# Ledger of designs, part 396: VH-VL binders against q0atu2

Target 1, 119 residues: q0atu2
Amino acid sequence: MLDKKARIRTSREYRNVFEKGKRLSGRFLIIYYVENALDNNRFGFITNKKIGMAVIRNRIKRQLRAIVREYQGQVKNKHDIVLVARAGIGKSSFEGMEKDYIAIMKKAGLFARNANKID
Short names: E, the ipSAE of ESMFold2; O, the ipSAE of OpenDDE; V2, 0.75 times the mean of E and O plus 0.25 times the DockQ between their complexes.

## First folded at step 19 (VH-VL)

Design ul4 (framework fv_recibokibart; at its last look DockQ between E and O 0.88; V2 from the best seeds 0.82)
Fold by OpenDDE, look of step 19:
Structure ul4 (fold): chain C 119 residues (1-119), chain A 121 residues (1-121), chain B 108 residues (1-108)
Amino acid sequence: as target 1 above (119 residues)
Amino acid sequence: QVQLVQSGAEVKKPGASVKVSCKASGYTFSGYYMHWAKQAPGQGLEWIGEINPKSGGDNYNEKFQGRVTMTRDTSISTAYMELSRLRSDDTAVYYCARDKFYWEELYFDYWGQGTLVTVSS
Amino acid sequence: QIVLTQSPGTLSLSPGERATLSCRASQSVESEYLHWYQQKPGQAPRLWIYGASSRATGIPDRFSGSGSGTDFTLTISRLEPEDFATYYCQQYGDTPLTFGQGTKLEIK
């Protein structure tokens, strides 16, 4: 579980990321990201009905949190990052989801140099 | 009505740079991402990249990375695409096109009329 | 990247005939991320079908889109003279965004 301080929680915080940040569309994820003025990264997660029923959405959200938590120490500092689950993510394995996360984060240049579990 | 009006045709020499503009009207400029596409003569379409008009945040096709720069002037609702180190295969019609700001509708519903860029010695 | 291959490259038909255009993806694309555009000579592309099967505003009902996974189809039930153009499929399922090479629908 991500610490509360590592979470984007309010609508205003989400809006800030969307309006002031960049986006990058991956296979299963769209990430919106922007630099923040904090000493830590914050992550937000968005799932919608397109990916499936509530049970599926909750599962996907849980899996995405697990992935983000696993790699959070390797992400560049001072970023707000929102992960939007895309339609096909419900058909993906955890490994596929993780692979997509890594790929999209790499494309965004959000991993720190010499991050260990990235390759 | 929504309109995207692009700048006029350009003729450039190899190695030069070109900057194409796309002026938006009929909608809130900052409410949509602006994309750019390339169409070589008699060929299909190629995606160049996108920009967040509100923030200036951009994302480029790796094929154009290092040579393309997308910018915008929100005061005049205009997006710009600059392509540097031009070569002959950059000769094409370049289009701007918008899509939704968020993730709900990701398609290009409106396009500029296109700008012909000719690169020749 | 996802490669979209359209077939045929050129389709020659007469008004009143049925046209079937194919778009095949190198890997699976969700239907909501597959779109079609129409382009006439000297003009910009125009959104025609979005989400594989939804007609854009003002598009006649003789146009229909279908498909899923890697195979998508644009169908024109009865061709009208104004339908002769080049049609491109496009995927928004992964970066970079990509287009098919197009199918030119020409009058026989």
Scores: ipSAE 0.842, ipTM 0.942, lowest interface PAE 0.7, mean pLDDT 95
Fold by ESMFold2, look of step 19:
Structure ul4 (fold): chain C 119 residues (1-119), chain A 121 residues (1-121), chain B 108 residues (1-108)
Amino acid sequence: as target 1 above (119 residues)
Amino acid sequence: QVQLVQSGAEVKKPGASVKVSCKASGYTFSGYYMHWAKQAPGQGLEWIGEINPKSGGDNYNEKFQGRVTMTRDTSISTAYMELSRLRSDDTAVYYCARDKFYWEELYFDYWGQGTLVTVSS
Amino acid sequence: QIVLTQSPGTLSLSPGERATLSCRASQSVESEYLHWYQQKPGQAPRLWIYGASSRATGIPDRFSGSGSGTDFTLTISRLEPEDFATYYCQQYGDTPLTFGQGTKLEIK
């Protein structure tokens, strides 16, 4: 769903976000984020075994990708952002994940003013 | 063993600034985020913010945003918290505390001994 | 922000008695993100219970934590003299991180 250019793909790219950036915690998500030297944003996604079985973790990744795609036009440009799913996310609804994403991105100052959802 | 040793007590006038240090030993400084918390006399604890020891990237509680600056010097394993435009209700003990760098098992496992900052006219 | 309200404010008991300390959150907090700290006068807080129910290193098994959602409890089954202190709950479930106001456990 996200363009190849908008994905964080390698271990080195993920490590750069963790080591060079900062973090914020939300109910279902922790984000790590850093400015990049590109003309675009990139997103990464992490789940772990504590969330549940692989089927559950894959569903959560797909849902998070859909949420990120929906709001990607609102994200302040030139950032690498890793979304880490917290242990409680498996019990959340899509709407709950979406609300948490909006809240944490606002707290991080990563949403551009007055941008609309991409349809 | 892990130690966080903070700088000594400070007495300041309203409008001044204060910079508290927190020197880490017994662990890899860059492997843990550093946090700061405030405890006013007879009050509970209040989270001020955190700093990434590797990058210096920080996030602050909105209540302190604009008055607090967190820095670190990795060469001496030391974190700093500076609070500006001091007012009387900033009188408190300020603690540093660490948690893990990554998302699992996030809690404050070690704390500094605290630094008393007194703001009086 | 998530407000944590502890009760009672002060609990006066004798060694050998059972203590029950309550922490209520204004919003649901996953148990993994709810922690307890002990603080004695003139000292820094110490991690005591993490993830609502896991004892930190060296914490005796007379301490137990429980709860989920908005209601969390710290129980001391048989008080020892060294257990008299103030206990704080803390949440790491949402930013800003917050603490309860504390329960002072004092010798009767």
Scores: ipSAE 0.763, ipTM 0.903, lowest interface PAE 1.1, mean pLDDT 92
ESMFold2 (binder alone), look of step 19: mean pLDDT 92; pTM 0.944

Design ul5 (framework fv_recibokibart; at its last look DockQ between E and O 0.87; V2 from the best seeds 0.83)
Fold by ESMFold2, look of step 19:
Structure ul5 (fold): chain C 119 residues (1-119), chain A 121 residues (1-121), chain B 108 residues (1-108)
Amino acid sequence: as target 1 above (119 residues)
Amino acid sequence: QVQLVQSGAEVKKPGASVKVSCKASGYTFSGYYMHWAKQAPGQGLEWIGEINPKSGGDNYNQKFQGRVTMTRDTSISTAYMELSRLRSDDTAVYYCARDKFYWEELYFDYWGQGTLVTVSS
Amino acid sequence: QIVLTQSPGTLSLSPGERATLSCRASQSVESEYLHWYQQKPGQAPRLWIYGASSRATGIPDRFSGSGSGTDFTLTISRLEPEDFATYYCQQYGDSPLTFGQGTKLEIK
């Protein structure tokens, strides 16, 4: 349930994250992230073409959106974050993706210590 | 064509800091992330961290967090790594290396020649 | 973090012989993110094999890489004098990026 306000939508917005931010590699994900000038976080999703056919890539995107939605209340505010699915993510379980997301977000310092949980 | 040229050897005392430079030529500097790695004498390689050349955004190996600072000057296509509070086990050759800016085919295709930093009393 | 363990530490062989260098990862690494570098004394590392099996530009076909998961191998079918060097495997599968400790391939 990510609403429109929490989505990175345009090519310009994606490019801004890549060019103005920084990145961090995880096992199944690489994230690019930057502080924004908004009152909220925004998320974008990209699949690696080597993951497989479009049906598989779309399934992975849906799973990642669900994971992000579950933990969005723990993310430090005012960040644009692009999740890039790496090769091999299609072999991972939903739980494996979730574990990797938690780990990479912690490594990036993007989880707030006292943030409220997602509803 | 592509070349990464690092600054010369340094000798430092424990507790001091050192700043190593890496000047790029033969490619668009802002189109590649810059990484730094450490190789202690007779030892293997250890990744220190990376910097986004466009933004200056960085991420460091936790082992070096708090002592390393990476910067760059895009006007002269140069990346820098500063290591503070030096100790004897920081004696090593330090390398810069580049990889692609985006998420596909990430490997270090070009390396600087290395900079020897010696930390001694 | 992912630990890469190379074996043997030193491999002593003569020109013309076949060399097999092993790299074992503590966790699975997607082959696309497992790389090999060659380093000679006093020189920087050079990209040699990327994505476990792809030779970098100009690398002779006597070098081949293979493996997946946790076990990776660099093979030199017939050693030439210029092949004696130290070889490092490196993973880009998880942060922090890590290298193996190296295999020194030396002339017997």
Scores: ipSAE 0.781, ipTM 0.906, lowest interface PAE 1.0, mean pLDDT 92
Fold by OpenDDE, look of step 19:
Structure ul5 (fold): chain C 119 residues (1-119), chain A 121 residues (1-121), chain B 108 residues (1-108)
Amino acid sequence: as target 1 above (119 residues)
Amino acid sequence: QVQLVQSGAEVKKPGASVKVSCKASGYTFSGYYMHWAKQAPGQGLEWIGEINPKSGGDNYNQKFQGRVTMTRDTSISTAYMELSRLRSDDTAVYYCARDKFYWEELYFDYWGQGTLVTVSS
Amino acid sequence: QIVLTQSPGTLSLSPGERATLSCRASQSVESEYLHWYQQKPGQAPRLWIYGASSRATGIPDRFSGSGSGTDFTLTISRLEPEDFATYYCQQYGDSPLTFGQGTKLEIK
């Protein structure tokens, strides 16, 4: 699990990312991202009923948290990033989600240079 | 009512730049993302990119990356698309269009009337 | 990118007839992210169907959208004179956003 410090937790924090940030749509994810004034990155996760039942949504969140955790050390510092799960993500494998995450993050330029696990 | 009113037709030479404006009214400008699309004569539509009017955050189609710049002036609810290093195949009608700020409704519900940009020697 | 292929390119029909327009995606697109627009000569596109099957505000019920996966359809049950236009499908299922090449519905 992500450290509490690495999580976007409040509605105000989420709103800030949406209003002040950029967005990029992928196959399974939409990311909203903005620079923050902190020394660490924070991640937020949004799922909705279009994804499926609560059990599915919770599974998707767990999987996305796992992906983010695995690559968090390779993400550029001082960013708030919200991952919005898109319709169809529930039909994707973990590897598919991971691939989409990597692709989107690359397009957004959010990976640090010479990141080791971005391929 | 919601309206997107674009600037008038432009005639440019190859290598020049063009900046098209899109003035929004009838709604909260910062509450919707603004998109731009290209339609060459007799052809279909091509997505150019989007901008967050509140932050200025933009995302471009890679095809236009490096030549397109999207900006906005929130004080007058106007979005701008600038296309540089123009070439003949940039001749087209360019449209602005809005979609929802969030991820729930990702379609273009209102469009500008279009701006014809002609690139010729 | 996701390529949308519409068929036929041109559809010639008479008022009162049924029109069926096809939009095929190069890869699966969730219905929520497939939309249709109508465009008449000299005018901007107008949202017509969103989410594959939902009519935009003010769109007559003779229009209907259906489909899933890679195959989507726009149907006009009984053509009216004002329905003759070009129809474009559009996907928001992946970046970049893409449109079909359009189907021109013309009067026979």
Scores: ipSAE 0.842, ipTM 0.941, lowest interface PAE 0.7, mean pLDDT 95
ESMFold2 (binder alone), look of step 19: mean pLDDT 93; pTM 0.951

Design ul6 (framework fv_recibokibart; at its last look DockQ between E and O 0.92; V2 from the best seeds 0.79)
Fold by OpenDDE, look of step 19:
Structure ul6 (fold): chain C 119 residues (1-119), chain A 121 residues (1-121), chain B 108 residues (1-108)
Amino acid sequence: as target 1 above (119 residues)
Amino acid sequence: QVQLVQSGAEVKKPGASVKVSCKASGYTFSGYYMHWAKQAPGQGLEWIGEINPRSGGDNYNQKFQGRVTMTRDTSISTAYMELSRLRSDDTAVYYCARDKFYWEELYFDYWGQGTLVTVSS
Amino acid sequence: QIVLTQSPGTLSLSPGERATLSCRASQSVESEYLHWYQQKPGQAPRLWIYGASSRATGIPDRFSGSGSGTDFTLTISRLEPEDFATYYCQQYGDTPLTFGQGTKLEIK
């Protein structure tokens, strides 16, 4: 589980990321990201009813949190990043989600150069 | 009504730069992402990139990475696309187009009229 | 990147006939992220169908979109003279965004 300090929690915080940040559309994820003034990264997750029932949405959110947690140490510091789950993600395997996450984060340039699990 | 009005045709030499403008009206400029597309003569459409009008945050097609710069002036609701180190194959009509700010509706519902850029020696 | 291939390249038909335009994706694209645009000579593209099957505002009901996965279709039930144009499919399923090469619908 992501530390509380590593979570985007409030609507204001989410809005800030959307309005002040960049976005990048991947296959299963859209990421919105912006630099923050903190010493840590924060992550937010958005799922909507288009993805499926609440059980599916919760599962996807859980899986995305797990992926983010696994790679959080390799993400460039001082960023707020919101992951928006896109249609079709529910049809993807965990590995597929992970692959997409890595791909989109690479495209965004959010991984540190010395990241070890980025292949 | 929503309108995207682009700057006039440009003629440039190879190696030069061109900056095309797209003035938005009839809607809140900052409420939509602005995209740019390229259409070579008699060819299809190619996506160049997008910009967040609020933040200036941009994403480019890797094909244009390093040569394209997208900017905006919110005070006049105008987006700009600058393409540098021009070459003959940059000759095309360039379009601006908007999509939703958020993720709910991701399509280009309005387009500029296009700007012809001709690159010739 | 996702490559969209449209067929045929040119479609010659007469008013009143049925037109079927195909768009094939190199990999699966969710219907929500597949769109169609109409373009006439000297004009900018115009949104025509979004989400594979939804008509944009003001688009006549003789136009319909269908498909899923890698195969999508734009159908015109009965062609009107104003329907002759080039139609492009476009995917918003992955970056970079890409368009098909277009199908030119011309009058026979």
Scores: ipSAE 0.747, ipTM 0.922, lowest interface PAE 0.9, mean pLDDT 94
Fold by ESMFold2, look of step 19:
Structure ul6 (fold): chain C 119 residues (1-119), chain A 121 residues (1-121), chain B 108 residues (1-108)
Amino acid sequence: as target 1 above (119 residues)
Amino acid sequence: QVQLVQSGAEVKKPGASVKVSCKASGYTFSGYYMHWAKQAPGQGLEWIGEINPRSGGDNYNQKFQGRVTMTRDTSISTAYMELSRLRSDDTAVYYCARDKFYWEELYFDYWGQGTLVTVSS
Amino acid sequence: QIVLTQSPGTLSLSPGERATLSCRASQSVESEYLHWYQQKPGQAPRLWIYGASSRATGIPDRFSGSGSGTDFTLTISRLEPEDFATYYCQQYGDTPLTFGQGTKLEIK
């Protein structure tokens, strides 16, 4: 679970990311992202209804939160980032989601280096 | 109803820059991302990048990174693409195209008529 | 990046014949993100089929799309003179967005 400070929570906060930011498409994810004026990053999660029933969509959200939490130390600070799960994500493995997240975050320039843990 | 009208053909020398415009009408300009694509003579289409019409936030195909700048002027519903340090292989027709702002059903439903840029010494 | 390979490069047929155009992706693409565009000489591309199988507004029902995973097909059941053009597939499954190299459908 992400810290409450690190969550995008309101409709206005989500709309701000969409309206002020950029987007990139990955295999299983689309990200919308923007610099914020805070001292931390914030993350939001949206599931596509075509993924499946609510229990499946909730599982996907939990898996994405776990992935984000694992890599949050590598994310350049002061960004609001919304992850939108695409319809095909229900067919992916956890490892597939993780690879896609790493790839899309690198393409967005949101990881400090090659998203590898040097140490 | 929806229409994307691009600026006219241009002839440029190697090393120069070109700025192509794409004026939108028949829809709310800020409701759609704008994309640009290149088609060299007798060749297929190559995606150049996209711009958020509301913020000006952009993302480029790595092949064009460093030479392409996309901008927009919301007051006149117009998007721009500038290509610098022109080379002979930049000779192409350049198209603007739009897709939805949000994540469902993303495709290029309307295209501009194209702008021929010729790079000749 | 995802490479889309179209075959054949050129397809020479007569009006009234059936046409089958192939698009193969180097990686799996969700059907929702595979699209087809038609382009005639001197004209802009036009959205033709979206989501692999849905016809864009005003596209005749002689056009149908199908496929999933890495293999996608555009079929024209009975060619009309206005159908001779170049057709491009395009993927929105990963950035950078990419197009196939095109299939030119020409009159025999």
Scores: ipSAE 0.760, ipTM 0.903, lowest interface PAE 1.3, mean pLDDT 92
ESMFold2 (binder alone), look of step 19: mean pLDDT 93; pTM 0.952

Design vj1 (framework fv_recibokibart; at its last fold request DockQ between E and O 0.89; V2 from the best seeds 0.90)
Fold by OpenDDE, fold request of step 20:
Structure vj1 (fold): chain C 119 residues (1-119), chain A 121 residues (1-121), chain B 108 residues (1-108)
Amino acid sequence: as target 1 above (119 residues)
Amino acid sequence: QVQLVQSGAEVKKPGASVKVSCKASGYEFTDYYMHWAKQAPGQGLEWIGEINPDWGDDNYNQKFQGRVTMTRDTSISTAYMELSRLRSDDTAVYYCARAKYYWTFDAFDIWGQGTLVTVSS
Amino acid sequence: QIVLTQSPGTLSLSPGERATLSCRASQSVSSKYLYWYQQKPGQAPRLWIYDASSRATGIPDRFSGSGSGTDFTLTISRLEPEDFATYYCQQYESSPYTFGQGTKLEIK
C-alpha cells in the first residue's frame, strides 16, 4: 500500500484537485493533477460503480495501487494526483492499465526527467 | 429514497466504549465521504471526523484523536464510529452525514436521525 | 482551525419580520465552502444554504445567503412560523470542518 502521507485522504483534498487541477484522459484512466505546497506527492482514486461489480472494482483498486506505488518515486514532487477509473478499465489487463498510466503521466509531464522504467 | 439510518440509543459507563452504526440506502455508499458530528445536550454541532468508504482513509478532529475509530463495511453500506474511554462529557447525540467529494460537491446534504449516547456512573 | 462565530446567539422575532443572521470566520473562507444548516428540536440538521448563497433543494425564496471573506449572512425576508429554529454556519475550507455555535431564532 501507499504510505499514509502519500494518499489523498480527506474529502476537501479531493475536492481541491477536482476544482483546481488539470484534467487528462487516457484509455482507461483520467487523471486530475495540481501542485501542492507539500514536500511529497499524494495520490487519490475514484472507482465508481461504472467500472463494474465489487469483485471487478476491488481488482482494479489493487492494480491501481500497485501501479502508482511502482512509479511513485519517479513522479515530480509537490503534486496531488487523482486517478479516475474509466468504464472500460474492468476489461483491461494489468499491463494495459500500466501502459495507460505511464502514457498519461508522461503527457502530463509528471515524471522526472531521469525517470526509469517508463519506456 | 436516500437515507441514513443509525443504531439505537446507548447507555455506557465511564471508561467503556461505544460503537454507533450508520446504514446508507438509496445511493452508492462509496461515492460519498461519511462524516460524524457530536451534539451535546443543548449545545451546538461539533465535527468528529470523516472516512472514505471506498478506500477506508479517515481524518479525525484532533480533539477526538486517540479515542475515535471510524470504519465501514461496504458489503452492507454501513459506516461505524467507535468512541473509547468514554467520559461524562461524551454524552451527546451523534450524527452521521454524507458529503459528495467528486463531480458534485455538496456538503452534509443527508443526515442520519442521530444516536443518543449517555455516559454515566 | 477556523473558528466561526455567529451572532446573535438568540434572535427573538415575530412572524412577518425580517431576520438577519451573521457568521464571522476567524480567517477568510471561500464562498463555495460556506454552508448553512437549519435544525429544529429533536431533529437532525438539514442543509439549507450551500456555496454561501445558493438555496438547497426545496428551500423557500425568502431565505437568502450572502457574504464573502470573513463575513457571511443568512437573511429571511419575511419570517414564517416554520422558520423558527436554530441555524448553524459551517466551513469546508479546511479540516476540521467547524460549525458556528448557532443562532436560535425564536418567536417573540
Scores: ipSAE 0.932, ipTM 0.962, lowest interface PAE 0.4, mean pLDDT 96
Fold by ESMFold2, fold request of step 20:
Structure vj1 (fold): chain C 119 residues (1-119), chain A 121 residues (1-121), chain B 108 residues (1-108)
Amino acid sequence: as target 1 above (119 residues)
Amino acid sequence: QVQLVQSGAEVKKPGASVKVSCKASGYEFTDYYMHWAKQAPGQGLEWIGEINPDWGDDNYNQKFQGRVTMTRDTSISTAYMELSRLRSDDTAVYYCARAKYYWTFDAFDIWGQGTLVTVSS
Amino acid sequence: QIVLTQSPGTLSLSPGERATLSCRASQSVSSKYLYWYQQKPGQAPRLWIYDASSRATGIPDRFSGSGSGTDFTLTISRLEPEDFATYYCQQYESSPYTFGQGTKLEIK
């Protein structure tokens, strides 16, 4: 569960990320990301109905929230980041989503050096 | 057809609360932020706030911060706006309106019909 | 927050005349985040112009929007009876997404 300061809260902020951000695709996720003017990161999510029925969609939302929270301390600050769930994400495991997230965040250069170690 | 249908008029006493509903149909409810606006009798429009219908993130005009709460129920495609500690100058028509926030970006292209809230003692 | 000031408050004209409605912002607003709405008595507002100059679907070409920065204009080249209404500008540049106070366009 991400606290309110680490969330993209306004529609205008979402529009900014999609208009000005860079895009990278993984197997289950797409990220859009842009530098912000804050000293912290903010995360947003797009989990539209194409990813599955309500039960599946709610599971995906819960799992994505948990993944982002787990790694948020490793993310370089000053970024707004929107995760877009791809249509096939409902068939993924938690571990599959997690691996995909780590890979695309590393490819984007958003993890600090040694980001795979939290403890 | 895309539409937003709001709950009916309400009469309230000062100090009470009111909860207005806005039911969406004809589109995917979670693709659009829901916004709310106030229009006092004979006056202009005033933006109250917005809510992400999927994730519940909200953002309020500071003028209403602390008295307004926006919620939604995605299972029935309905957004809610609750205004507490009502006073006479809260008498107004309250509108809901949608705005797309990803892929395509639209203004408030669809509005509810409005809900008259009257605060009288 | 960004304050939008519309002028005039009321504009009294006859059908066939040209109307010019002004919207001035207290801070710069990107044109893509400046909108106009029409509202008739007893009705909800209707989106009229988006992105400062683009007409919403079905809006007649006698309506045009222009301007940038802090000064925006809605022009109606030749008024029709159905054009008499109140017009609001709105900025979506930054929260709170404020409206102007409106210009009432009334028939003389």
Scores: ipSAE 0.865, ipTM 0.928, lowest interface PAE 0.6, mean pLDDT 92
ESMFold2, look of step 19: ipSAE 0.833; ipTM 0.916
ESMFold2 (binder alone), look of step 19: mean pLDDT 92; pTM 0.945
OpenDDE, look of step 19: ipSAE 0.919; ipTM 0.959
ESMFold2, fold request of step 20: ipSAE 0.859, 0.855; ipTM 0.926, 0.924
ESMFold2 (binder alone), fold request of step 20: mean pLDDT 92, 92, 92; pTM 0.941, 0.942, 0.941
OpenDDE, fold request of step 20: ipSAE 0.931, 0.931; ipTM 0.962, 0.963

